# Miniprotein binders against q56419, part 101

Target 1, 326 residues: q56419
Amino acid sequence: MEGRTLEEVQEEVFKRHGVLVPKKELEDLAKALEEAGLLLTEKVEARLKEEEEKLKRERPMRLAGLSYPEGEREARAFLEAFRASYPGEGEEARVLLMPHLEPSRVPEVYGAALAALEKTPPPERIYLVGVAHRPLKEKAAALPVPFQTPFGPALPDLPALQALDALLPFELFNTPLAFREEHSLELPLFFLKGRFPEARVLPLLVARRSPELGEALKVVLRDFPGLLVLAVDLSHVGPRFGDTPLTRTLAEEARRRDLGFLERLAEGEPEAALAFLGANPTRIDGVEVVASLLPLLRERKGKVLAHRLDLEAPTLSAVGAGTLVL
Below, E stands for the ipSAE of ESMFold2; O stands for the ipSAE of OpenDDE; V2 stands for 0.75 times the mean of E and O plus 0.25 times the DockQ between their complexes.

## First folded at step 10 (miniprotein)

Design t5 (at its last look DockQ between E and O 0.02; V2 from the best seeds 0.00; counts 0 for: pae E 16.4 > 1.5, SAP 71.003 > 70, placed apart)
Fold by OpenDDE base, look of step 10:
Structure t5 (fold): chain B 326 residues (1-326), chain A 107 residues (1-107)
Amino acid sequence: as target 1 above (326 residues)
Amino acid sequence: TEEERRFEELFIEAWELLFLGYESGNPEILRQAIELFKEALEIAKRTGDPLREAAVLARLALAYYELGDKEEARKYAREALRIAEEKGIIYVIWEAKELLFELERLG
């Protein structure tokens, strides 16, 4: 199926439906889809190939007009409104943890990120590390092309990306199609580009914990200094994620997990933050990113600026979001 | 045919939107996915392709489920199941039954 392994499909089904479908059932499903002509027809494959070829040049906006305004004027007003939604001042960030959830759901959390960016000197480059919601061929990936935004293209830092690739035991420039619709990069990039229009970007995705990524980035950051941004969400609880409808107890657990995670990160104890989550029963999204970046997070003290557990009333589900500066 | 091409374009785009809407948590994206699936459904009906019809119905059911509209989700899942059982479309039978089971589990 579209060059995906059965394991990748299994993971996707698990993520979507909370059901681990046995490989055999997936094979039967794949056969059924083939028989149904609903498997990636030659046409779908051709389209994907065309999209992959386009991604060699640029990554177009996918969420413009949906999650944020397409026009620059309106986009600037959008940024200002989000900043206004957070009461108070930010702090200078060397590392910024911010959400990638739909901005309208957690405006004050994005506002807190903007407040921190106001206190941050313009970086030469931004290491933007998102979560791969689609399978990657490797544990992590990068797309070394301009990302379109309402504020103009976010240009890649090719020298820094090449330096990073050289230090990794796998090909960094893998799975370009995973970037096509990846909102964990697009949404935070809107805010980052709006604040730092001249900064180059390293758009990175993490699918699985990669200690090698953190060690490599630690070396690269010496020669290529910049702002590190972790674009991660926190707890995912409720029916959309396989739980019962949100209750006070479930919400309190989610908040406890979120805040306990963020507070330990703020104390410069990322290993303690991961250990605190254990089996991660509330499904904190950013675990694999944090686990990959341990060398960059150790001994860095900071502050939690904002947190929200946002209720999606129609599904009685909730997603946690936070802003942390280090 | 041109209709088949249009169906495939709509279906793929709608599916991508469904996934994106689910992952991003934006219900408006899910609504857009639904509109595209509805257009695809009309094409499938006109062309008399029960396989495409059943597949779209199952995806509509899922989209409504993700929006929290259990009633519409059940409606489309049942319709998908009906057509799939009549035509022996095993995949859609499985998907529709799974979704109906989940809808029952969650009340």
Scores: ipSAE 0.262, ipTM 0.660, lowest interface PAE 1.8, mean pLDDT 88
Fold by ESMFold2, look of step 10:
Structure t5 (fold): chain B 326 residues (1-326), chain A 107 residues (1-107)
Amino acid sequence: as target 1 above (326 residues)
Amino acid sequence: TEEERRFEELFIEAWELLFLGYESGNPEILRQAIELFKEALEIAKRTGDPLREAAVLARLALAYYELGDKEEARKYAREALRIAEEKGIIYVIWEAKELLFELERLG
């Protein structure tokens, strides 16, 4: 039954082995395989439902012991090591663009973000906008629960989240499972919670550009001021991403695209930044986030603090990461 | 310290040469990167710094892999992995395991 009738299977077995298996025995086998498959499907669906219900109460760490230490003391030392990897001073941010790439690959880029946070007055709340790596039921989503970190739980700003939900033409709290493994929130949150332990969080994901989200956030930010964080990566080039192997020419193009994009954002020209990318030939991550947040980025000038195009040598590929303050 | 400063200089220069060696396919550039990484490795061993030692070993393994020297690539990748697992150095564990997988596939 690999897309074949029982007669076809019976015929093939006879051709290969010289044995005619009665149709009844093949029917019994097909039923047993179908029954086993149904049981596996039901168990998977039950497990996913259970996970979804747990995520309605809290979001546990998934990357502790993998990307950062699980213990608080070790996590603080880890945080300080990242700050030390960036030799410069930061600048105050009302909007911060930072990566969500594995931190050990771009330590000075995360260090630059920490330097900016040092110059930023502690906010009451952080609007953390990441990139959905799993499908969402809508263009964007939030998960209004505590996110666990080594520094304690990052508590949700429920009044701000509810205000945002009320302004959108879709339900904001729509895909809890998409948050289960979402590193674009977890990795930046480690750094943000470490520097602003009292700030509440609005953990947001964008799957597809949503002008409605940007307009709604503009309204919500007036009543619920806070730090806006775009947790996005930049170019993705090389075979892992559907390109030829990384060459100097491809790397130079990726770097040029990354920096041109960031520089135009730093001039307060987010539409120009998107237009500069065209068809996005180096696959800058987070284009959908920037396109969603245009009303919050227009006319806001700032500075690029750091950039790296990081080599992923086993795959002959690279990923860009940057830190931008606005 | 002065040794830590020297290590950083060697590591950064070697890493840049390794990147250029990828692009050009030039084995002499890769060999230059290897020599600088070996000098950095001596410093990391002398100073007893397992983070620096594991990082350099992983880069040496990669440089030898690109040079086509499977024996040396395996040697350095296994040693990098051993230290990284003992000390919990996650990025080196990832790099070493991926390289060892690629070397096994080519076998």
Scores: ipSAE 0.000, ipTM 0.175, lowest interface PAE 16.4, mean pLDDT 84
ESMFold2 (binder alone), look of step 10: mean pLDDT 85; pTM 0.851

Design t6 (at its last look DockQ between E and O 0.01; V2 from the best seeds 0.00; counts 0 for: pae E 23.5 > 1.5, placed apart)
Fold by ESMFold2, look of step 10:
Structure t6 (fold): chain B 326 residues (1-326), chain A 107 residues (1-107)
Amino acid sequence: as target 1 above (326 residues)
Amino acid sequence: TEEERRFEELFIEAWELLFRGYESGNPEILRQAIELFKEALEIAKRTGDPEREAAVLARLALAYYELGDKEEARKYAREALRIAEEKGIEYVIWEAIELLFELERLG
């Protein structure tokens, strides 16, 4: 309609239906549609603003009953079942890399994270860094509100968040709506809050690599010590991600890329880990987070506790998940 | 001063052209931004203002990066970083480091 004159529309209607609609009637209809569209746009914008205002007060559970139990008692049993899925011992973490993939698909990988938390003194706060799955207005963002969990609210560390915001060249609290459905924070937070119920949280998202975030966090961590958590997944391969169906060769390459990445991080060589991935042909999820946090990862040695490339049989695709302590 | 006002006008105009060129993918708009940034750079050098000089160099590096001219982008980013580290201009240090890392990732 927009690319044609009313006369052209009138002629097409006549050719198609044998009815001549007067030009005046077409003009009135077009005007009415424009006015109705403006009203709908205003209502949609008002509703989005209302949702944004709600997120400025708290972030509710979105995955309770879907990815983890809603009730506290069931949630604690769920947590302990995951720990039991990893028979090994953990190691103390100052930095923990853990997945945000659906927990039931990689139980021993989450179990390894819990084992590491058992060896880790309860921190005053947790710097939880996830991957933004919705656009941010800046390279990174935070939401300084309580995040609801079955174990109670995870309270924000407001002084640390304010210190971080003051060091950045952009407003840190910039995209509340991006947190509405962000599972890369919610899923790891379930496990972290369950093990460290008194720890405050800095819920952070990275959309694009941000060296300034890493430098600022290095400074903030000196005055506000805590546990740094990289909540990231690894390779994404197969038709769901634009490849051919999963083959043995593709799975072997994905596993090699995942482990090579994790091993180089474990050697304290995050630049080498990024270089090893090159163009990131297996679409490792954690690249932008690692690239942002280089100052916090350099020369910090540790250990890979677990890895799985999880097969999605219906889609002939796979996603990698790992647990790394530094 | 008159030169300070001229610098600010050029920098703001060039910055807006850079964003418009990026959004449209139009290399001619990016080149126009570069020309204005180069004029601003001359003013910053003439007035002996290292913060303004470093800021313009960082923007030139970004403009060349968006054009796909990796060598010019790297050159300007390194010069921006050198001045910014010497003078403690933190936001330029961060911008230059990020861009240099992106350039190495792309090869």
Scores: ipSAE 0.000, ipTM 0.087, lowest interface PAE 23.5, mean pLDDT 84
Fold by OpenDDE base, look of step 10:
Structure t6 (fold): chain B 326 residues (1-326), chain A 107 residues (1-107)
Amino acid sequence: as target 1 above (326 residues)
Amino acid sequence: TEEERRFEELFIEAWELLFRGYESGNPEILRQAIELFKEALEIAKRTGDPEREAAVLARLALAYYELGDKEEARKYAREALRIAEEKGIEYVIWEAIELLFELERLG
C-alpha cells in the first residue's frame, strides 16, 4: 500500500482476491484481505485474461439494457426523449464537455449535449476523452478497436490514433482491461454514435494529468481534424463520497464549484478553472482531463448549456453534471 | 464442478456490475448485481462452501449499502460476519465489521 494510489490498491485487491473494496474503506480492508486466502483469484485472473484477449478485437456493450436500450429502434427513441428533455437550442461545438453519469439521472444535460450536436456539422472523427475509473499503466490510454453500440460499431480512427501514439513519450495502447467496463466512454459514445453514425472515434482515457497528451492532440488535430469531447462529471458530494448527507450549504458549494469551473472554461481560461478549484474539495471528476487538455481549451470561448446537481435520494449524495460547448 | 464454475461466473459478473453501479450511480446496475449475487449465494449454500457463502453475503451487504438500503445492508453484513467468525474467514470478518461501522456512522 505504501506509495500506491487508492486506485492501484483497489486494482490489486481485485486481482488478488476478486473483491471490490470501496475507496473509503480500502486501507483497512486491503490489509485484511492480504491476510486472507485467495478466494476466486485464479478464476478472476483467468477471466481477466480472456476478456483482455476479446478486447483485441472489439469492446462489447456492457450497459446495454441497463443504462440505455440494446435495440436500435428503442435506442433512437431514447435519444429523442433525451433531446426533448432539453427545451433550448444548442450551439455548434468544436469542443464538447458532457457528462458520463447515468443518463437517467441528468437527462436534460445529455439533452443539451444532443442539442449542441444538432448544430454541429458531422465530424470525420471524434476524440472522446473519458475518465479512467481503473488504474492505467500510463497517464492516459487508448483502445484501438470497435466499440459496440445499438447503432452499430463505433470504428476507431487508426491513422489518427497512431499519429497520437507517435507523439507521446509513452505507449498509448496500454491497459486494455481499463476500457472493458469504462462507462465514461460507453455512455457518451451512445449519444455520439447515435448522432454521428459515420464518425470514426478515438476512445481515450485519462487517469492522471498528462500535459503531453494535450500537446500531442493539438498537433494531431491539425492533420486529423475532429470534434473533441470531454466526457466528465463534476462535483461528487455526500455520504457515498465521504461527506455528511447533502445539505443546502454543501449543495451550494458543489454548484458554486461546478459553475465556477464551467464558466471559466467557457471564457477560455482553463488554468483559471483549475486554480479556482484548488484542492478540489467537492471532487470534480473532470480535473485530470481538463488539466491534460489545456492546450486545446485555451482561448476557446463558449457557452454553458446545462448544469445539474443530481440528488441520489437513497444515499443523500449528489453528483454534478454539465454541458459546455466551445 | 459445474456448480462451482457457475458460482464463479456469477460472482465475477456481479462484482463487475457492482463496481460499475457504484461508479456510475445507476441503481439498476446495482439491482442486477444483487440478483446475480443472490443466485451465487444459493449455489454456495447448496455446495456447502461457507467461505463462498460469507463472501457473497458481504458483497450483497455492500451492494445494498451502495443502493442506499441500510437495513438490508446491515442484515447481510451481520450474516456475513456470523459465518465468517464461525469459520475464521478473516477478510470477511473485517469487511463486514467495516461496513457495519460505516452504517453506524451514517445512521
Scores: ipSAE 0.020, ipTM 0.400, lowest interface PAE 5.5, mean pLDDT 86
ESMFold2 (binder alone), look of step 10: mean pLDDT 84; pTM 0.849

Design t7 (at its last look DockQ between E and O 0.01; V2 from the best seeds 0.00; counts 0 for: pae E 18.8 > 1.5, placed apart)
Fold by ESMFold2, look of step 10:
Structure t7 (fold): chain B 326 residues (1-326), chain A 107 residues (1-107)
Amino acid sequence: as target 1 above (326 residues)
Amino acid sequence: TEEERRFEELFIEAWELLFKGYESGNPEILRQAIELFKEALEIAKRTGDPEREAAVLARLALAYYELGDKEEARKYAREALRIAEEKGIMYVIWLAIELLFELERLG
């Protein structure tokens, strides 16, 4: 009942089917649907509680056999195929921006990330910052448990996570269920763990920009040095995202905004990168993460290694992905 | 809920001071953060909220650790751990254990 009165529903049924359904029968149907919804709600809540209890112990692979192979041998071959998709050399990264888009859609962009990791000394830990696709109770969250991968578990860096939590004005470990299906951590982690099998991980999600997170991370990184990874996608354009069908002009604007954003980040000018986007008309995915992490990005210069605006022919839409080293 | 709102205001302000004190190395700012956390602690105790109480105790332990007051840091870390273990507040348990370990290592 989409805001219609029962009388309006009754009239529409009569127009379409020639039957006048008494108002009481419509009321009885609405009550039955509400009761069924309450029973399903109780079952869903019980299932979610069970899943939350599992997430207190570990975060299992959700995309094995879908986005990457489950077996370790096959997973290593998969990584090498992606590296081969990028013909260039990487550069050492203290900060790496990489996508979380389905890897087979942008193989050379993930290949560029692998090329950068190839030049990067193995870190003791990785600060993996993704984009929350489910609501968080706070601006940001972490899940301090092992994340399973085909290369073994990615163990949490508990001391660094605890130090981060202590420096925030909110509880960092606040929304375990948001991590259950979060591909913005799982997909980049596959590549990172495959290259750095002994690194511990800080699995972080940003829902809304948090200056507090960036300031706290700057402090934690001094005491717990490691690789900072921004696992973000770029422009989202086309009908899937509320636009008209994708045209050459819209696609070129999206590419220009992606590259302009990345280049300003590469100059160590994250505020200028955000200002360049203005109201973010092509819906670059990484804005809240970059806005949170300003203190870690200022004056850090680097290079854009790869970019693709990947077209979705069936939806006439596109998503941008890039690789940036700082 | 008025006391709950006051608690959140104090906690956020104290956190900002803790961060500024740590980054600057200014102990006077750290002491200001401690005073606000102590006020927040009294609200958490009065309202009978063990999660808020444990969260503030953990931050007091960190603030005193940064100030170099090992005695107070241990005191607050142990109390935070006691409540967090009893109530199953996992992030406080982890923080308190790490602080106590670090305090033992430093002597």
Scores: ipSAE 0.000, ipTM 0.154, lowest interface PAE 18.8, mean pLDDT 84
Fold by OpenDDE base, look of step 10:
Structure t7 (fold): chain B 326 residues (1-326), chain A 107 residues (1-107)
Amino acid sequence: as target 1 above (326 residues)
Amino acid sequence: TEEERRFEELFIEAWELLFKGYESGNPEILRQAIELFKEALEIAKRTGDPEREAAVLARLALAYYELGDKEEARKYAREALRIAEEKGIMYVIWLAIELLFELERLG
């Protein structure tokens, strides 16, 4: 692999899995893989180019049959089971913060999101803001194509996307390959499309905090009202993410930061939520998304419906997930 | 198709068991997950779906890793990576690389 490929791998592994693999270790791994004949080849690059061309037309399901059922009937049963996993009632959401973690890991958190959606009138459009686990050419990006789901395609709101692009100081429609396997959009979209089959979607990714995005969206939302969804995870702690194995102390700190972050958001104080995290030592995933959407989160009061710090036992690591309505 | 449906059922159930096995540390649950993934793997091979095949192989690798069987974990991770690289399945490539990396780090 060329050095650029290793750095890209490092960044992607870090972003996707929260593991900062030291470059040296990646080099050693790459060497081991090379010795095994298992390196990213020119064939992979050619395939990626082909996939990029396909993404000009649609974004196919990547996790169907893996994270959720591909078949519509089974997918509906899946939704119902997840809803059943949350014993509470939801609240109407104008803004929904929900996870993008593997659904089976935090079913009740997704269940809480579904509970909130039950109390939410069907929106005309959904602004779905996920986390870019791949590098973007710009701070944020959108893919203005249908996203496939078991419930049919989630159609883009092209007029609203165009309005947003016009207000941004950068090209919004950038880095289509970043959307190809981005689970931060696909997983929440499954639940959203299942609940609101007629809603159009604005699939957005944030790589770096963009105050411009929040200001632009605030303007766009006036002419194109809809549900804002932040698809973000919370703390990432343990060896997978560069920490020691999960201990009671580390878990308590992760929970404290997660809940402290969510509660401040629930009070309509997103700047206080960000300030509370400081250097973000537990690696809350949604920081850049929240930082980008400050104008939309200010003064909105809401409620934390669910939270879980989910242990990944194989790696003795844990990921926080939460559901918040505003 | 019926085979695709069966694959999905097996895969989802196996994944749930794998997760439950992770949470509980119960090796018997992990073994159950492995058996279901193996059945899913045979379907994926028979139907000629390399993406599903690679995905199952990667999860088998994870399951064996959790059981403490590093040798089998490496075997399945390498096979997952091979297929995923040939087909450009980035999701599985990353999963397999990460697992192989962890196996090297802990090995």
Scores: ipSAE 0.000, ipTM 0.186, lowest interface PAE 13.8, mean pLDDT 85
ESMFold2 (binder alone), look of step 10: mean pLDDT 84; pTM 0.844

Design t8 (at its last look DockQ between E and O 0.05; V2 from the best seeds 0.00; counts 0 for: pae E 13.7 > 1.5, SAP 72.176 > 70, placed apart)
Fold by ESMFold2, look of step 10:
Parts: C-alpha cells; sequence; structure tokens
Structure t8 (fold): chain B 326 residues (1-326), chain A 107 residues (1-107)
C-alpha cells in the first residue's frame, strides 16, 4: 500500500459522507463516520507534511484579496493611496517601527511609514521583526525562504540569516509552521517590498523576549547593514480584549501609554519605555520585541510620525498603531 | 466595494482578536472574535465569494477550537474544507485539515 492509494480511499469515503435516513442504517452510518474520521486524520497528517515541505521552499501570500490587492497594478495603486493618506514628509530611518494592524483601519499610520521609506536610502536588506501569534519552539524564529508579494518574491538574506543563527544559543529556523499565517510579517512586508523591491529580507518572529537575539543582531548588523523594522501594534483595550466596555478613561490611558512608550523610544531610552508600561495594562503588542532589541534601540533618537488609537463602535474596543523612526 | 471594505475590516479585526484571545486565554475575547467572523461570513455569503467564505469558516473553526468547543470547531472546519476542496483553495484545505487532525488527536 502507498500513501497515494490511502489518499484515494480517503477521498472516496469523504465525498460520500452525508445525512442518511435513520432506520436500521444507524450502525452503517456510525461505521461510515468512524472511517471518514480516521481517513480524514490520515489526510490531515499527509497535508501537514506537504505544507511544511512547501514552507521549506517559499511562503505564499495569505492575505491577498483580503487585506491588499492580489494584482501588481492594483497593489501599486493601493500603496499610492496609503502614501497619500499621510500628507506629511518622513525622515530617514535606520530603525522603523510600524504596525501590523489591518491597513484600512490606520491608513495614515502606514502612510507615515511609506513617507519614512521615501527618505531612506534603499537598504541591501531589511530585518523585519514581527510578533509571533502562534507558539514558537524557541524565544524567536526565522523562515529562510522567499515570501511572495504582489510585487514579486521577497528573497531571504541567507548569509545574514546564517550568521544570526550561528550566534544564537538555539536554532533560529525552529518553527516553520508559525509563519504560515503570520500577518505581522506579511502586512508590513507588502509595504516594504513595494518600496524596496531589491532588498533582501530577514523575516523574524519574537514570541518571548530574547536578549540573545538583540546582542546577536547588533553583531550581524555591523557586517550586514540594513533597515531594522519593528512590526508591532500598540494598546489593545475594550471588551474584545477582556476589559469592561471602552470608557473615556480607558481610551485616554491607552493613548497615554502608546504615546509615552513611543516617545521614550524616540529619546533613545528603550528601558525607560518598558519601565513606563510596567505590567502593560493596555496590552501594548510590542513589548517583547522591544525588550529583545534593546542593544539596537539604546541612544538612538528619532521621531514619532503618526499614531492612532483606532476606535470601533460596534466592538466598543480599540487598538493603537504608530509610526516611529530612529 | 463598501461590502468588500467592511469584510476586510471585520476579518482583520476578528483575526487580531483571535490571536489576543489565544495568547491571553480569555474566552470573552475569543467569543468576540467569533461574533465578528460571523458578520464577515454573512458578507462573504451575500457577495458569493467562495475564497472569503472558506477563509472565514477556517478562522471560525480555529476560534471555536481555541475556545474549547470541539463540536463547533469540527463543523466549521469541515465546511471550510468542503468549499476549499471544491474551489481548489490550497491554503484553506491545509488549515482545515490541520485543525481536524488536531481535533482527532486530542481526546
Amino acid sequence: as target 1 above (326 residues)
Amino acid sequence: TEEERRFLELFMEAWELLFLGYESGNPEILRQAIELFKEALEIAKRTGDPMREAAVLARLALAYYELGDKEEARKYAREALRIAEEKGIEYVIWEAIELLFELERLG
């Protein structure tokens, strides 16, 4: 027997599954459901293996047609519209903090990021650091494969990734499946690839703070210069996040914490920014990333270009997003 | 166009709520994500968009799985798989199959 033969049987049984007239066929129905469940389990295992093998080669777009257009022409128009939503000018960035929130909710915040990129010389590579929304086997991870975008594949910087891996006390390439649906990389990458089509990417995720990552990145960035991007959101408040209904006081506190955090980062004081948040009662999304990257943020001064606490009346909740250049 | 923009807003907000609910372990957040996904599902059905419908169904299945409601999780995952296989939506096929496997593995 081969896996192909088993798959054929799985497909036949599954295709026949449905509702039956309940008479003496209850036993037959129960047996058919058990077989369908077993065959589906085997199909799931085979499919997981297939997807993991695909992720060893490339990371496909998951949000095209959902968060941004699939076609290149439409995608370029989309970028232009976002840039236009921020009429100001940017500043050159060595480090860029930008959101990963749905772009249509905070258009001027993404527009501010594009404005900063306009002032930034095209980098050879981008260190894109997102927030892991699925568990990682280690504190941080990378996926050293092309990430597909409407603007073409964002190619990995394999030498820089290998150098980073060699400096860490754990294997960097540890959880490929965590990247499958990770919007904190895909959404910012759309904007970054659209502006810097020739840049290679180091797609990184942080699950838990890793001082080792920051120290290693400081070394790698010396030999492999590039743009460091922190793809993080800010406060998450309201009933959608476990609070009572959003009040004026809760919204004011969230805004104060967002801006206080960003402004302390802009002063080159990342430890002070973390201390300011304390227990992080408004659930600022970027804490573990900032805590990991302290060596890269210290004494680097810059400017907050944009902030929005995005209020949604139907959910009585809010999410903060900001753009910071250092 | 207005319905398409509303779908995107609902889908992405619900997606972020799902992750926050997963990370915090707060079932109220997960239920709120489910509410938004259900609104998005109604839009996908009205617009006749099988890719969006399948994507939302897969997310509903995951939300119910994280909430601990295995029966609802199986229901939505099977429906997502049915549509995704019919239309050849590879990543939804994989997501649905993975979730169904996890539901069978766990007692």
Scores: ipSAE 0.000, ipTM 0.351, lowest interface PAE 13.7, mean pLDDT 83
Fold by OpenDDE base, look of step 10:
Structure t8 (fold): chain B 326 residues (1-326), chain A 107 residues (1-107)
Amino acid sequence: as target 1 above (326 residues)
Amino acid sequence: TEEERRFLELFMEAWELLFLGYESGNPEILRQAIELFKEALEIAKRTGDPMREAAVLARLALAYYELGDKEEARKYAREALRIAEEKGIEYVIWEAIELLFELERLG
């Protein structure tokens, strides 16, 4: 990096490799690499290119053995235990909002999602919309390859993905490296594939609100019906997210915002849900996803099945998670 | 060299795990990141590369901070700062100082 700014390096990496490395992650990696005397060396670039080429074939599990079991038998037992953690019954879902937080933190919320899936006829396809925690070249992206799971590969619905791409004003198949470690898809997909082994999947990421995505999906869903899944978390409060340590007042505010958001969605008023959050001071994760999918959420009534604000005691921080059916 | 290659592999993997652990909220992933950074640190020490050493120390400090271990975070941040100041590694100096200030702010 002789005299280049991190922005210039990011832009260069993007231009050369089509990978938008998060500025922070690039900054951190580039800094770390620079600090390590390893500038975005030809080696790092070669590795990224190799990983990108692999992602043309399949998306391997990243969190197997970390967040869920790698073995199928153990994975099935895992699903059963999570289902058991929710004492209630589910409802049939046409739209499912569920978390992507570490499952062990909010087991009953994932259990509620499984309960809803039990009451849902097996869909032909699942539109799985996650949150991009890494930058995307476009507002949204898809990866049209098999996603590995303990239950076998989740196969993409290529015809539906192509139909969606054709209706978008940007290239849908962008930024494949953003999918490599994206837990907002991998974690919910574990539960979805376990329940619906034959369903094809459309793995979608949203980085920024895209009204075009919602309108395009509304059209695609007519010809390619399926289950819509929003894999989103709710409030993020405490020191890990720039706040003071969790207090009763902060927790109450987070819960109020989470539940107020979910309840308005359950009433079929997604615009009211977004308006209720305003500047989103508790950092609800799913805002850009919901804002992108407004046409699909309007006038759909449903039910909040579960909510939890989970305390991470070591950091005195908390993350909200919820399960909503529409 | 083989050691440099191994260092890079470890460092990159550890960094990816650090990010993933932060975003997913899984502390076990952060612990794995720490283990890989510690292995990278040993290599950096053996090769006598203070810049690599300082960089790893700063990342260890951050990882422990994200785990909520303020004591270890401070320890590694101070060590990172010491080496960075001795060698004039400005970037690590600023990162270490920033983290130390944040740790003080949070008590």
Scores: ipSAE 0.505, ipTM 0.797, lowest interface PAE 1.1, mean pLDDT 89
ESMFold2 (binder alone), look of step 10: mean pLDDT 83; pTM 0.831

